# Ledger of designs, part 46: VH-VL binders against q9nrl2r1430to1533

Target 1, 104 residues: q9nrl2r1430to1533
Amino acid sequence: GGVHELSAFEQLVVELVRHDDSWPFLKLVSKIQVPDYYDIIKKPIALNIIREKVNKCEYKLASEFIDDIELMFSNCFEYNPRNTSEAKAGTRLQAFFHIQAQKL

## First folded at step 3 (VH-VL)

Design f6c (framework fv_ficlatuzumab)
Fold by ESMFold2-Fast, scan of step 3:
Structure f6c (fold): chain C 104 residues (1-104), chain A 122 residues (1-122), chain B 107 residues (1-107)
Amino acid sequence: as target 1 above (104 residues)
Amino acid sequence: QVQLVQPGAEVKKPGTSVKLSCKASGYTFTGYYMHWVRQAPGQGLEWIGWINPNSGRTNYAQKFQGRATLTVDKSTSTAYMELSSLRSEDTAVYYCARSYFRGTLYQYFDYWGQGTLLTVSS
Amino acid sequence: DIVMTQSPDSLAMSLGERVTLNCKASQSISSYVSWYQQKPGQSPKLLIYAASNRATGVPDRFSGSGSATDFTLTISSVQAEDVADYHCQQYYSTPYTFGQGTKLEIK
């Protein structure tokens, strides 16, 4: 294992992680705390998994990276009603992501 | 083990009110909405309303607005439905049922109480 | 209010037959449909949620399908213990509404 240089993908993931609205997205939803989550969400993902994929150079195209981030937001909106703190955080973080992703 | 325990039966006179209970156990009470549903003899299911035990927020079917009042006692994990101005057509089995509080797709009723038969008669 | 209409009202089947129960919504409700089984003298029990997902402990002979306005519950090989009323429900918007039920009997 080599040391990875900072990439555009890593810079964007770091900005997402540090954002105030990242709290619902930092780690996978716990099966113990939310047992029904995995019955409805068939492709769970979180920022820690996306960051690991970036660090292992698993994204070959920007579109693949963007697809994983969009999947994360899609899961949020599918599981959480629009008036919840999670959905509101997701809406704001997604808007931030769309602005930053224009650089890709 | 998830359980929602309700009394078996209640008999009331027309014009009075009744307060039915539903005691929850085996899960985090504040993590699930509690719904109330009735079923008149030989009829289908009719949704009355839900309460969020964490916030106390309620939502009622218009037909029951002003007649039904949903409350909870968090210290005993018990949900209550009070129905006022009772009429003979309120004779039905009244069920409590829970739904997960997150995600619109999780508003289905995964566990039900055994039901309380309310008979409204003179 | 969203009206849920079930068909048929009642059905008598022979053991091992494939059973299809229908549920129609008066407007598009995406996949926000659940199915409940209610055996005589018992409370309803969840069978299917989100139109096609089986609840925990439900035998794989039960399956759900459909979207928008037309939904189906299928029992691939009916058994004696399947005698019950079956109710569909929309939870797309309040007030949540149920169909009138389909009674399944064995010949």
Scores: ipSAE 0.000, ipTM 0.567, lowest interface PAE 14.5, mean pLDDT 86

Design f6d (framework fv_ficlatuzumab)
Fold by ESMFold2-Fast, scan of step 3:
Order: C-alpha cells, then sequence, then structure tokens
Structure f6d (fold): chain C 104 residues (1-104), chain A 122 residues (1-122), chain B 107 residues (1-107)
C-alpha cells in the first residue's frame, strides 16, 4: 500500500475503535479471564494488533486489511453464542465496517 | 491413529460442480479445524479455506469466496468441499488437512489426507 | 497477500552433506511459519512448526530457524530418504500462503 491507502486504513480502524460496539475487540481476550478461548480460537486478533500492523505498514493491499478485520469478527461468532452481548456487538460493528469499507 | 480418508479421483466437465469428501477418524472430530489445500500438477500448494467442525464456521481465501463451500457432517466425522463453476485450471489434487493448535496462537497442519485428483476436461 | 519465496528452486546433494533451504516472507510474520516435506505421489508431511519446533516423529537432523522475514530449514546430514519437495507456509494472516517449493535430489 501507498500512503493514501494506509491513511484510509488508519481512519477506518479509528472509527471502529470509537464505535460503541468495539468493546469486545479492543484487545486480545485474556487467557486468565477466559482460559478456553485459545483452545477454541486458532487465530486470535484484535483492533490493537490490526492498528499496530497499519502503523508499521504491514498491509500491502486493502484485501489483507479487510481479511484481518473479518477474521476478528469470525472469531467473535465462533467463540460467542449468538445470544451473547459479544456476538450482538460483533454483528452491529461488522455491519458498520461493511458500510465504511465500501470506500476502500 | 489419526486418519483422513479421501477418494482417489474425480472427473468433471467444465461448468459443473464437484463435492469432495474427507472422512476423519482416530480423534475428536469437533476439536480441530479442517483446512482444504489444492496442488495443480507440478505446482505449489494453494490454501482454499478452513472450517470449524464444531460450529460450522468457515473462512475462505478471497479467490475461492463464492465458488467454494465447506461443510461437515458430525455424525459421520466427514468434511466436504464443494467447488462450483469448474474450469480446466481447477485440475489439481485436493487435500484436507487437520489444524493442530498450541498456546499463544501457534498452529500447523499435522495430518493430511492422501488427496483427491480432480480432472476438469471436456 | 503475504508472498512466500523459497530458494533455491532445486538442488542436488551428496549423501551426508549439510543442506540449507531458504524461505522469505514479503512482510514480518514473527515465527508463524511451518515446513512440510512432500515425497513423489504422497501428501505433504509436517516437519517444523512455529519456525523452529520439530514435529513428533521427525528425525533430529531436521531443524528450523529464523524470524520475521527470513527462515531456513536445515538437514544436517542428508539421507537418500530425504528426496522430496519442501514447502514453507505462513499462518500469520489469511489467506495462508505457501512458497513455490524447493526440490531436493541426491547426486
Amino acid sequence: as target 1 above (104 residues)
Amino acid sequence: QVQLVQPGAEVKKPGTSVKLSCKASGYTFTGYYMHWVRQAPGQGLEWIGWINPNSGRTNYAQKFQGRATLTVDKSTSTAYMELSSLRSEDTAVYYCARDRYLSKGFYYFDYWGQGTLLTVSS
Amino acid sequence: DIVMTQSPDSLAMSLGERVTLNCKASQSISSYVSWYQQKPGQSPKLLIYAASNRATGVPDRFSGSGSATDFTLTISSVQAEDVADYHCQQYYSTPYTFGQGTKLEIK
């Protein structure tokens, strides 16, 4: 990615972080608080990791950035039953992401 | 005694669909992700996607999104990959592979099926 | 997508020689790399995971090293049974990608 592509990724990550439904996604799930998470979720990721990758220019294509965000949502729906606050937050934040990502 | 058993070969015409199977035994089927990988004759390995047999959740390489469909049958411990709109370029050996997880996010494909040779020809 | 590039494409060694195969990632992938051995007509077999950990049942002559972008697979004393294609794979991010493979032959 060029400089404008990286700026767009940073703006989108900031918008995701600021969203009311970002709370399950801000940081990696704590192994101490949720010990079985890492037995179930093979590819853990969170917004702080994605933001760090953006800042270090590790995404070369918009598709790579989108894949990491989608992995984050996929993990949420994999671990959390559909009736949980986490899964509901994930559903709303994913819809918001899809609207914003149309400009990438 | 982990085994992933796949049929030997399939021949299909362009424009059709194929559904390949991978029967697992010797372990708790729902405890491990299943990946699908293909290899065209004389070429390298290409990742298609994964499925969690416990939840049915899938993830696909963008190239295969909309064409590949991964499913499982828990009662028979069998994973399936359906590939639609076949072209001659889809001629390849298709492997299923089990994903083994370690702490801290480290994982790897520890067991592979013997592969199914799919030939797409008119 | 992360591009994995292996070198050399092929090499021929004498029995007992030390062999080094290289794998380079187009971006930093920490230690999220695995190596697989594929003999003619067979499925791939796991050799190394997490860059340097040997899989169960793999002979101790096989070792892996490296981090970030540069990784190596070493066979300390090549044997006739080691004739195969060797593939590296990153599992740092989707889509998971493999190198093109290195073909190992005996002289």
Scores: ipSAE 0.000, ipTM 0.542, lowest interface PAE 16.6, mean pLDDT 85

Design f6e (framework fv_ficlatuzumab)
Fold by ESMFold2-Fast, scan of step 3:
Structure f6e (fold): chain C 104 residues (1-104), chain A 122 residues (1-122), chain B 107 residues (1-107)
Amino acid sequence: as target 1 above (104 residues)
Amino acid sequence: QVQLVQPGAEVKKPGTSVKLSCKASGYTFTGYYMHWVRQAPGQGLEWIGWINPNSGRTNYAQKFQGRATLTVDKSTSTAYMELSSLRSEDTAVYYCARGHYTLRSYPYFDYWGQGTLLTVSS
Amino acid sequence: DIVMTQSPDSLAMSLGERVTLNCKASQSISSYVSWYQQKPGQSPKLLIYAASNRATGVPDRFSGSGSATDFTLTISSVQAEDVADYHCQQYYSTPYTFGQGTKLEIK
């Protein structure tokens, strides 16, 4: 049965989490470690939050899922200068996501 | 209690290869990157590369690309660094170090192994 | 590659003196700097991360400051146990690079 099998969204999130460039995106940015982050980024999100939303069936359309992943990357590029390891990781992971998202 | 345990010493001849181990305990092995760093006698620290134990993917400093190979054994929580075509200049203490996953602090090295002294004779 | 340059190469201080160690990056690295203490015959130990955050268990006499290209490690009152080499590291971009180290001795 279908009800026990992972959704396409869950499979994609698992692949993103396992990607080498996922490290900036696994959990929400810490206010203690990055005090100005929440002054700049108004809609924080991370892969653990997105995965929880998938598990609770909160995405009704593939576009809603894609929007949350894109928000995550957009936040990365807004906060982090282009030459940072975070921005470089985000660029590579976003390219991987765009290829995988075409299967949705 | 996080621990990274490395063997004490290795002696190798020029032109051979060596495989150094780093056994991790006290944390989720696949939750952190493992870095390798060396230190020649009386010199500073030199980063070799990292491995993501979860994916098996690696990144190397250009100087070590093609000579160093980083691997892991998840079942034993052990990381390995193999270095080929050894030269006298490879004589150094080799450390494994855990890389932290926090967004803005990755990959500061919060725990280090005690180091393995590699001596490449003559 | 990003070059990290430490100064001085070595210094000798009297017990209780304030010590300042410097680290300069060849390009702007924001706050992506860590400091490590390495006592003779031991592995490096994390002191400071993200330029100014003290690692768990590190005495409050150690502090870090700076941003962009210029960073400092300060020991407010040097103790005998502080005899060590101190290394700065950037983790802004691969390859991750270390300074050459500063050796701290007690007179």
Scores: ipSAE 0.006, ipTM 0.575, lowest interface PAE 12.6, mean pLDDT 86

Design f6f (framework fv_ficlatuzumab)
Fold by ESMFold2-Fast, scan of step 3:
Order: C-alpha cells, then structure tokens, then sequence
Structure f6f (fold): chain C 104 residues (1-104), chain A 122 residues (1-122), chain B 107 residues (1-107)
C-alpha cells in the first residue's frame, strides 16, 4: 500500500460528505417517503452521484463540477421552506462549499 | 455584521493613477470573491472585475484589462483597485461588492461597500 | 457581451399599486439574473437572485420571475420606501452586465 493521491474534486467531495450538514445531500430523496419531491424537482442530484462522476472523470472543467454541486443546493432551497432543518443545513454547507471552491 | 468600508471621495488629475481601498469585516475574507463595479453620474452600473482573495486570481472586463489592477492584503482584509491613465470619463462612484454561490457560477453581490466618488478633473 | 435592457426607464405609481419592472437579455441566460434596489445616495442592495429567489430580509411584496431572455420584478403593493432605481444583472457569463435601470417614483 502506497499513498493515494486525490484529485481536487475528490478531496472537496470527501470534505462535503464528512461535513456535519451533509445529511440532506448524501443520497437521492426517497420517492416513497417524499412523493411530491419529483413533481417539483426535475433534475435531482446528490453527493453520491457527484462523487461517482468525479471517480469516472466525467468533469472536464471546474465549472461543470460547481454546476452539479450548485444544482444540489438549488434543489434543496426550491423544495424545502427556509425555516426547515434541511434548508438551514444547506445554507451552512453551501457557505463551506463556497470557501473550498475558491481553490478550484 | 458584514461590512465593506470605502473612503468617501478621491480627486485626481487626468493621466494619473488612483488606488481605491475596500476594508472587509464580519466574515472570512478569503471565503468570498470581491468585485468592483462603477457608476458614472446618472448612469447604470458597470462591472470592472473580480478577485479571489484566497488565490489572488483575477478576472477583468475587456474594457478595463491592462488599466485596472485588483489586489488584496489578507493581513488587513482589504481589497484594492488601482486604475491608471485616468480620464474625465472615469469620474464615477466605485463600489466593492462581495459574492456568494447561489447557482451555476459566481453570483449576486450580497453586500456592497458605500462607494468612493472618484472625480477626475484638471 | 450580453446586453440587458430594462423597461420602462421610469414610472410613477400610487401607494398600494402593483408595479412590474421588465428586463430582457440579448441571449438566453437561463435563470442567472439578480435584481438590485438603489436609493438616492446609497449603494445597491440585493433583492432577488437566480431570477426568483428573494434575498434575506427582503419583504415578500418583492418577487421575481422569468427565464431565458425575459425577466420581471414585481412589487405587489408599492410603499413610500420603495422609491429607488432598480437594476437587473446577468451573471451567466463574464463580463457581468447590468441593465440601464428603472426609476420608480411615487405620484
């Protein structure tokens, strides 16, 4: 075993996944538990999907990676009222992302 | 809480340069891009450029490329815009403004400085 | 460069009236539009971002709508404190560009 070098995108996704406020974003929203979600949100995405795209080298530009992360946050704020724990977690995680993304 | 403090006014002669400051407080300075926008008397807003305070990376509108220079001093949380070869047409209020991510790319200016009125006259 | 065109240039409204301000982009910019309020002698203040999201602390009488090339800012019941210039901006691509502004006055 050697040291595994992580890409900048992989490092950032790992940091997001490990953040305390990542819980609404780890996996796609359950259609069974939240049936109207997919009536409102037309482009669902989550950190597990973004991480898979990073691992498959599907992001050619930093802007494409940022687009997917921001889509994830936009979906959160569109579906969840501002006073919810989901929206509050999204606001804090998005601020963390903005700081880290400045390195890209 | 968040404040961007700019001097009220500057007066310069044509052909000289000016260095305007914007002192940030109440947030992590290196976490947000800083933009510069100007407004000539009675006119609309005109974007000059942005700087990433963390990396020092800049982006300029073509009209200002080579004449405007954006810099930061991390130790004092201060952003600077230097504008060279001043002309009377550069008379305007110059604002600094912070962005946050809220969509696809760098984004709305959520906090603005009060602006510095630059007057260029002989 | 993307050109942003606002209409009307100015309008005067009575207190409590519904007012609509328009902003048109020269090419499709999805929803990457912000609206700013600027009172005389003051810096601009963010009202709306991503075409329809209200900024923190902005009264709910302000709303934004539109996509692609046509965008609207609506004030459902205009108040005296709403006298200001209103600017739209695209942040779809650099250079970021603003409309010429719409002046709102109370008659």
Amino acid sequence: as target 1 above (104 residues)
Amino acid sequence: QVQLVQPGAEVKKPGTSVKLSCKASGYTFTGYYMHWVRQAPGQGLEWIGWINPNSGRTNYAQKFQGRATLTVDKSTSTAYMELSSLRSEDTAVYYCARTFYSGKYLHPFDYWGQGTLLTVSS
Amino acid sequence: DIVMTQSPDSLAMSLGERVTLNCKASQSISSYVSWYQQKPGQSPKLLIYAASNRATGVPDRFSGSGSATDFTLTISSVQAEDVADYHCQQYYSTPYTFGQGTKLEIK
Scores: ipSAE 0.000, ipTM 0.557, lowest interface PAE 16.9, mean pLDDT 86

Design f6g (framework fv_ficlatuzumab)
Fold by ESMFold2-Fast, scan of step 3:
Structure f6g (fold): chain C 104 residues (1-104), chain A 122 residues (1-122), chain B 107 residues (1-107)
Amino acid sequence: as target 1 above (104 residues)
Amino acid sequence: QVQLVQPGAEVKKPGTSVKLSCKASGYTFTGYYMHWVRQAPGQGLEWIGWINPNSGRTNYAQKFQGRATLTVDKSTSTAYMELSSLRSEDTAVYYCARGIRYSSFYHYMDVWGQGTLLTVSS
Amino acid sequence: DIVMTQSPDSLAMSLGERVTLNCKASQSISSYVSWYQQKPGQSPKLLIYAASNRATGVPDRFSGSGSATDFTLTISSVQAEDVADYHCQQYYSTPYTFGQGTKLEIK
């Protein structure tokens, strides 16, 4: 191996998963525990789904990958009030993503 | 400092309704859920429901569905709980409490009002 | 509904002793349990959230542990100011439910 064997998308999604603020984004929100989530959020997504799409080579353009990550953050800010732990984690993780995405 | 201010006491007759207030200060009111919890004299805590002040969405314990109504007034940062068809067993201290979300939209309550003692008697 | 059962119902401890309070859920709730302290005539105060995270301003003698169905609150060296009722609560599924409480006294 080495770093050149990893796709840029895979490298970035792994960095997001390992970030301290990734906890709200690792898996889809449970409909049983949060029944109103899916009434508000019409296009749910999470890091595990994005990582699977990367591994299956479903992203043809960097813009498609970036759009899915931005959708994830947009869903967070749409559902969660601004001063929640989820929204604060999302703000920090999104800033980290924007810095890293400059490599794409 | 974050504060939730509730009136001290209310006395009501059986069969009537009551609307209890909870005035929030020291934080962005629409940024946090508001929970309502009651405690009968000498008993444990009983969760009534929550409201999202931003959306107006509510969730109620089945026992209170149809009897409790949670509302908010964003302009005054005040949450309300209305309880109808009062019975003697509704005599309790009623608390409002601010919900903090942790891990995938689960709430713990970090700041509590001082409580309103509701007495239901003839 | 998820039933939360606390044990013991009450206990009396000497100053400086280690005390452990138990809370059992009727089904798995992962780590979504909080502990609250309620002193006589006061509202509940958050001590622990997510089973083991200490709330801001809570003394380090308080700690929480456990997962799934069995949870504990530990006070490493009980002080006179710790006289209170202690309540555990699950926030894994609505309706949120509390245990019946454990009364802690110093004598």
Scores: ipSAE 0.000, ipTM 0.576, lowest interface PAE 14.4, mean pLDDT 86

Design f6h (framework fv_ficlatuzumab)
Fold by ESMFold2-Fast, scan of step 3:
Structure f6h (fold): chain C 104 residues (1-104), chain A 122 residues (1-122), chain B 107 residues (1-107)
Amino acid sequence: as target 1 above (104 residues)
Amino acid sequence: QVQLVQPGAEVKKPGTSVKLSCKASGYTFTGYYMHWVRQAPGQGLEWIGWINPNSGRTNYAQKFQGRATLTVDKSTSTAYMELSSLRSEDTAVYYCARSQYLYKGTFPFDYWGQGTLLTVSS
Amino acid sequence: DIVMTQSPDSLAMSLGERVTLNCKASQSISSYVSWYQQKPGQSPKLLIYAASNRATGVPDRFSGSGSATDFTLTISSVQAEDVADYHCQQYYSTPYTFGQGTKLEIK
């Protein structure tokens, strides 16, 4: 039920997902593959979770949406050393996000 | 509500080609990959390929490379699969299905069309 | 190509029984496995993705587990509406491949 226009948050998440540097962020880090991740990162999040929250209308304010995206990047930089492919992808995707978020 | 609408049955002769459609609604068409999967009667599912409607980029299973062509029409939110040089073993139900972008995994095939039954016989 | 092998080919269960369906990959695929339910004459429907995550709207009696090469779909208490073919799929690398399917029937 209900007719809905595509939200600005949905558009922005779609743009992040389609970006070449989104690969580290698409889903939660596997505890089996990276067992120490959850010892270091206490608030894990990923684009698939953020997208689901957008689709369920769980963000009441733009600041809540932005906070979740920034948490995702913060987790990346906390866990991954600067010279890793993950950290480099995160730096480029975060810059892209900051440009797009100016429209929010 | 997300919908992928495919036409009913198609009957074709061997050696001809067919172009099957899949009309998407209820979401941003360019935000998701579109996959094509077939299922021969009483058999399992076989992946044919995907297209990114945003870029037009495609990826095909080797078995279908050169015979299958995936395209989209963004203005009508419609995906197409053309299959050439049809043989009797191409008789199957052909499904379209959407997924999120496939970099290191996310949601695979969350919505499927109802399928088009293609029968190839002389 | 990664080969997905399901077992058993078919299974007949009584209502309320616990059901386990197996899926084996020919090489390690991490957690990149999905499960689909297909009722006769219908399209497949997503049940489980990333080996253990339940899709939206899927009843909690369905659960997935496993990693690397061995994966399991469990139905904790089978219902009449669960009669269907169940397909596993790897999406670790192209071409994406499916198992042959397991047919679930009620006695």
Scores: ipSAE 0.000, ipTM 0.558, lowest interface PAE 15.1, mean pLDDT 86

Design f6i (framework fv_ficlatuzumab)
Fold by ESMFold2-Fast, scan of step 3:
Structure f6i (fold): chain C 104 residues (1-104), chain A 122 residues (1-122), chain B 107 residues (1-107)
Amino acid sequence: as target 1 above (104 residues)
Amino acid sequence: QVQLVQPGAEVKKPGTSVKLSCKASGYTFTGYYMHWVRQAPGQGLEWIGWINPNSGRTNYAQKFQGRATLTVDKSTSTAYMELSSLRSEDTAVYYCARVYTRFGSYQYFDYWGQGTLLTVSS
Amino acid sequence: DIVMTQSPDSLAMSLGERVTLNCKASQSISSYVSWYQQKPGQSPKLLIYAASNRATGVPDRFSGSGSATDFTLTISSVQAEDVADYHCQQYYSTPYTFGQGTKLEIK
């Protein structure tokens, strides 16, 4: 727990950010570009927010960290049709996350 | 300051191969994708492919699959594009370009090399 | 492949005029379009990304708009240094594709 877990969370977030399929997840969706996004998605989140929470020690349990990452993917699949580049990227990045999360 | 340095020109004969370089400086090389784009004289831009310098993974436009090979040398922060079976139609300026994939950004070409003019002639 | 079509092929404007350049995608690409300026003998330079976000260091006379299939680059008051080819690009799906370019000239 504690510091050791935070080190693992930071490492995993860095690996997600560097992944080829991270592009839909790097920052919050723009309300100007996609006005209906925030009408559909009630709990928006992105990798920049998750990393900030890790850096501020806001995750007390690994399950809280995992829940936020899973929320990010859930939002992607809810908003984006299955055949889109966003949904395809999300599917591949989520699979990568599930493999890496076994280390937590 | 971010820089992508490419040689000015290369001349090759049809049927040969060429390996073009792009030396990066001023940033963490493994943190950004490198794309390759060409422009034939008087024509538009044509995307060739990308490489992730961290993983070595590549993605190619179908037209270049099997002819183009993207590689990197992490020790020198240099990206390479090798193009085989050259034809006169491959005469173009070849650009490397960095794609910004950090927090707070979309996929876009934020920095471009000066380009290498490849001339394929007998 | 997604085909990007720009119009017009070339345009001549008087200094200080508002100019609009168009880009049409063959299918919906949401807001995943960028615009690049290319001056003679130079590499392309990013102007706009995600349809409407101006890149760092780009003058505020440049703006982008549009969504889905129809996109526009606007220069509110064209200046002599704006003489260039302008390219739109989609990054919605691979292969990434560019329009044929619009040449902007000053009369």
Scores: ipSAE 0.000, ipTM 0.560, lowest interface PAE 14.2, mean pLDDT 86

Design f6j (framework fv_ficlatuzumab)
Fold by ESMFold2-Fast, scan of step 3:
Structure f6j (fold): chain C 104 residues (1-104), chain A 122 residues (1-122), chain B 107 residues (1-107)
Amino acid sequence: as target 1 above (104 residues)
Amino acid sequence: QVQLVQPGAEVKKPGTSVKLSCKASGYTFTGYYMHWVRQAPGQGLEWIGWINPNSGRTNYAQKFQGRATLTVDKSTSTAYMELSSLRSEDTAVYYCARGPFYHSKLYYFDYWGQGTLLTVSS
Amino acid sequence: DIVMTQSPDSLAMSLGERVTLNCKASQSISSYVSWYQQKPGQSPKLLIYAASNRATGVPDRFSGSGSATDFTLTISSVQAEDVADYHCQQYYSTPYTFGQGTKLEIK
C-alpha cells in the first residue's frame, strides 16, 4: 500500500521487529501465560510500546530511546534464566541493537 | 488453508546425500519458521533444525550440525533439507512443520507435512 | 539438552474412560510444552500448546495442565478416534526435544 519516510528511531525499531530474535519482545508478556512475570518485572515494556512512543514523538533524546530498549533487554535477563530461548534471543538481539545504535 | 506438501519416499545408498522438499501454501511463507523433524520406525520425534524463510537464517541441533543444510526458495514457497553422508540410522520419516517466529509462547509446530519416508540401505 | 520423559509407554482403555498421560522435563521449562497426537500412518497434529491451551479445532475432552517439570494431558472420555501416539515437546530452549511417546489403544 503506502510509502513513508522513516525516522532514525523508527527505522531501528523496524529492524529490531524484523530480526529473527524479536519474538520475546514484540508485545507485553501475558499474565495468563506467565503468571509470575509481573511479580518480578516492575517496569514492563515491549517493541510495540516503544514504536508507539516513537510515532508520538515522545523521545526527545537518543539516550531516552536507547534507555527504553535497554530496559526491555534488562527485563528479559532478569526474568529469564540464561539458558532459555528468550535469554538467548535477547542476547543476540541486544548485540544487533548495539551495532545499529552506533548510527544514532 | 495451510498445507505443507512433501513427496512420498526416497531410497538412498549409504554415503550418498538426499535433498527433501516441502511446498507450503495457504499462508505467507516468509512469516513463519520452517522446522524439520524426523521419526525413525517405532521411535519418537527428533528435531533437526529450523530456517527463517524471510532471512535465510538457520539453527540446527548439534547432532545434525555439518550434515544437515536447510534452504528455501521464496519464489515457489518451498523449503528444502539436504542430509549428507547417509547411514542406515538415517532411515526415518522426515517432516517439515510450521512454527511462529512472532509470539512463540502462543503455540509451536501448528501444521505438519505428511512426511517423506527415507530408506537408507545397501 | 532438556530430556522429556513420558509415562506410561502404552495403555489400553475402554471407550468413555478418562485417560491421563504424563510428561516430565529434566529441568524447569515454565509452561513451554506442547502435546501432539499422531494417528497410525499420519503426521503429528497439535493438540495443546503452552501447557494448557487447546489448539483450534481440538475437542474439549482434551485438556493439558502442569508447569515447571511435570505436565499432564487428559482425555476426559476416550473415543475410538483417539487411538494414537501422543508426544510432548519442550520449546523452552534449543534443541527442542520430544518425549518418547505414549501409545493409546482401545480394547
Scores: ipSAE 0.006, ipTM 0.577, lowest interface PAE 14.0, mean pLDDT 85

Design f6k (framework fv_ficlatuzumab)
Fold by ESMFold2-Fast, scan of step 3:
Formats: structure tokens, sequence, C-alpha cells
Structure f6k (fold): chain C 104 residues (1-104), chain A 122 residues (1-122), chain B 107 residues (1-107)
């Protein structure tokens, strides 16, 4: 409950977006630029979708919000080899998320 | 309340450089990417590039790569665009604009500065 | 680069008429298109995002539609306040690109 702009979930999404390593996660992967992505990743998600769900009050429990963020990281590691810039960014952002999520 | 404030005008000679400012207020400056767009007199809008104010990471249109430099000062919530080797063709209104992202398709320039008219003449 | 082409370059309409402005992308951009209204001497203002969604405060007479490469902005009943240049933009991929603009005038 409360104002969407002041919610704990909104604050955490804003912190993730502003992080240096958010660039692979800001929006859905382009099918034109990465044609095989949607053949491999069956539940695509990105920070802009999660933020929309927060603003629509679609998360009833903190665990649901955390699950969507973790799905985003899981998709990153599933698609991108560990030595890529995307996977390295994902590893650092996930660690940052785990620290911030302790506040939920 | 949410505003991007730019100076009204700048006059520069060909071959010089200019540094235009864009002061943000009413929101968390580091939470939104900032875009720069120009418009020559009577012409359409032309995208120059974006900067992540938190990291300083930038992306430029190829035409401006090497000539435009986007920077920020987080302490004053101000974004800057420096354009070097000025030509008469650089005469245009230069806008800063905030990138707001929400939902699958909502990645819009939702707040724009009033623009700075740069005139490049001898 | 994705090229955005608007048509017509300019049009003059009578008050109360339906206005249709077109925007074509050189390749499929899904729904990643925004429309901006720019009145003389002013900065662009967001009008439509994601092809068909009105920005907050935009009158109901404005609507957007389109698929893949062809997008339309419609004003159901043009008012004097609607005199402006209208710009479409793709934000599907960088570099982000705009059409050349359509100038709307009242007869």
Amino acid sequence: as target 1 above (104 residues)
Amino acid sequence: QVQLVQPGAEVKKPGTSVKLSCKASGYTFTGYYMHWVRQAPGQGLEWIGWINPNSGRTNYAQKFQGRATLTVDKSTSTAYMELSSLRSEDTAVYYCARHYSLGRFYTAFDIWGQGTLLTVSS
Amino acid sequence: DIVMTQSPDSLAMSLGERVTLNCKASQSISSYVSWYQQKPGQSPKLLIYAASNRATGVPDRFSGSGSATDFTLTISSVQAEDVADYHCQQYYSTPYTFGQGTKLEIK
C-alpha cells in the first residue's frame, strides 16, 4: 500500500536502474538484434516490466517481486556465457540487489 | 515541478567548442538517462546521444562520435554537452530530454528542456 | 540506422475536421514509437508513447495507432490550439531517430 512513487519496491527498482551494471536489464532484449533469445528464454523480463508491475500494484508479497528480479538474472546467465560483459554486469548487479533486498 | 533548465542562447565562431548545460530539478537526477537532441532552423529533430548520469556511460549517434562529449555533475544535477570543431551547420536549438522507462513499450522522452539556440557564425 | 518518414510535410485543416498524420519506419519497430507536439517557439512535448498510449494530460481527441512499419496520429476534431509541428520517433534501437515533422495549420 501507499503511494507508488514511495513504495519500497519502486525505490529498489530505481536503485537498480541507476546502477552502472543495469544496461543489459533496462528493457527487453531485441528479437531483431538477438534472434535466438526468445527460442532460449521462455519467460523474458526486464526492469521496465518489473517497474510497470510495481506501479500497477501487481506484487502482493515481497517474494513475488524478488522472484521477478531473480528471473531476470537467471535469464541473463542462461543466455549469456559467463565471460561476456552482460554476464559480468549481471553478477555484479545481482550482488548489489541481494544487499538492497535485505531492506524489504 | 520536474524541470530541465537550459540557457537561452550561445554564439560561437567556427572552429571553436561550446559546452551547453541542462540543470535538472524535481526528481532523482541519477535515476534517469539523459538524451541530447538538436533541431536546425526549420528542420526536424536529430538525436545526438545519451548519458547515464549515475555512471557517466554514454552512447552517441555515429555522426557525433568524436565531436560531442556528454558529461554530468551529480552534485549540481547538471548535464553537459560539449561540441567541438563547430561549423555553421551546427547552428540549431539543442535540447536535453529525460528518458523515462516503464512497461514493455514505454521508453519515452517525457520531460524536455526549453532548448539553447546555438548560432555558429563568423 | 532506422529512417522515419512522415507524410504529409504540411497540411491545413478547418476547425473540427479529422486530421491524419502518417509515419513510416524503414524496418519493423514493433510499437516503439512516440509522437511529440511542438508549438512555435516551444520544446517538443510528449503526446503518444508505445504507438497508441496517450501521455498524461493529453486530450482524448488525440489517438495513435500502427503496426510494424506504419504508424498514424489522428486528431478527431482539430482545434485552434493544435497548430504545431508533429514529430514521430522510434526508440527501438540506437541511434534513436525522428521523422522530418508534419506542420499542422488551420485554414
Scores: ipSAE 0.006, ipTM 0.591, lowest interface PAE 13.4, mean pLDDT 86

Design f6l (framework fv_ficlatuzumab)
Fold by ESMFold2-Fast, scan of step 3:
Structure f6l (fold): chain C 104 residues (1-104), chain A 122 residues (1-122), chain B 107 residues (1-107)
Amino acid sequence: as target 1 above (104 residues)
Amino acid sequence: QVQLVQPGAEVKKPGTSVKLSCKASGYTFTGYYMHWVRQAPGQGLEWIGWINPNSGRTNYAQKFQGRATLTVDKSTSTAYMELSSLRSEDTAVYYCARGTLYRPSYFYFDYWGQGTLLTVSS
Amino acid sequence: DIVMTQSPDSLAMSLGERVTLNCKASQSISSYVSWYQQKPGQSPKLLIYAASNRATGVPDRFSGSGSATDFTLTISSVQAEDVADYHCQQYYSTPYTFGQGTKLEIK
């Protein structure tokens, strides 16, 4: 989309990155640290990948951007049981995202 | 408070299949992976596979791929393991065990069912 | 597959003695080892996870240590109730694998 849409996506990604609960989502999960992750998660994604896609103007619509963010959360809840710090962080960050995304 | 309840015993003939149950209570069933492990008489523990009750995704040890099928019924918080083409070597105690995540994301088994003794004999 | 090897296969100790059980992995597995206690006729029970963390309700006489390929379970003062088979497990990579077990008896 437009320059204003790209600016809005960038602002939202920056806010997500700065959020206290972003730590599970900053970069792709390490295969060395978590060897079975890629056996379970077939479409891995993280905030650094999403931010790069924003910077390269790969999102044509807000819905495409939102879908990638939601995929990130879906992967978190798929891999991580709901009692974990990762899943709890994901739940809080997703709620924050939903509030901010209303402005897109 | 967490309990995994399994039937005590099953007896089956070679060539048949069996479906073993594991009824979970005392926690959110979809919040934890369920693993299946067996132990032949006087032998060590052997991992069969896991299922994520929330998604239905499974992972199997290669030895059991195609012969074991893991399923869940979320409405009754029950996990199942079906094992087909039974042989005498399948005689073992079969345990379900709850997988909990240790950071950064690995499973250890914090609670175990009491086990079902499967005897395969003609 | 990662092979876990325990030693010794069995040992007999006197009450109050310090007990050391060993577990070796065929490749580096960081700290992703758990230890389980299995008393005769019972299911396994979690003792230690992530090599050194005690599970809830486990007495402090049990401790775990080690990293990479060599892991140890220590019972600082063995008691009669500790008679059991002890199993180590790697959960670094699927398929998850267990050692053959160490049988602990009291003299």
Scores: ipSAE 0.005, ipTM 0.608, lowest interface PAE 12.8, mean pLDDT 87

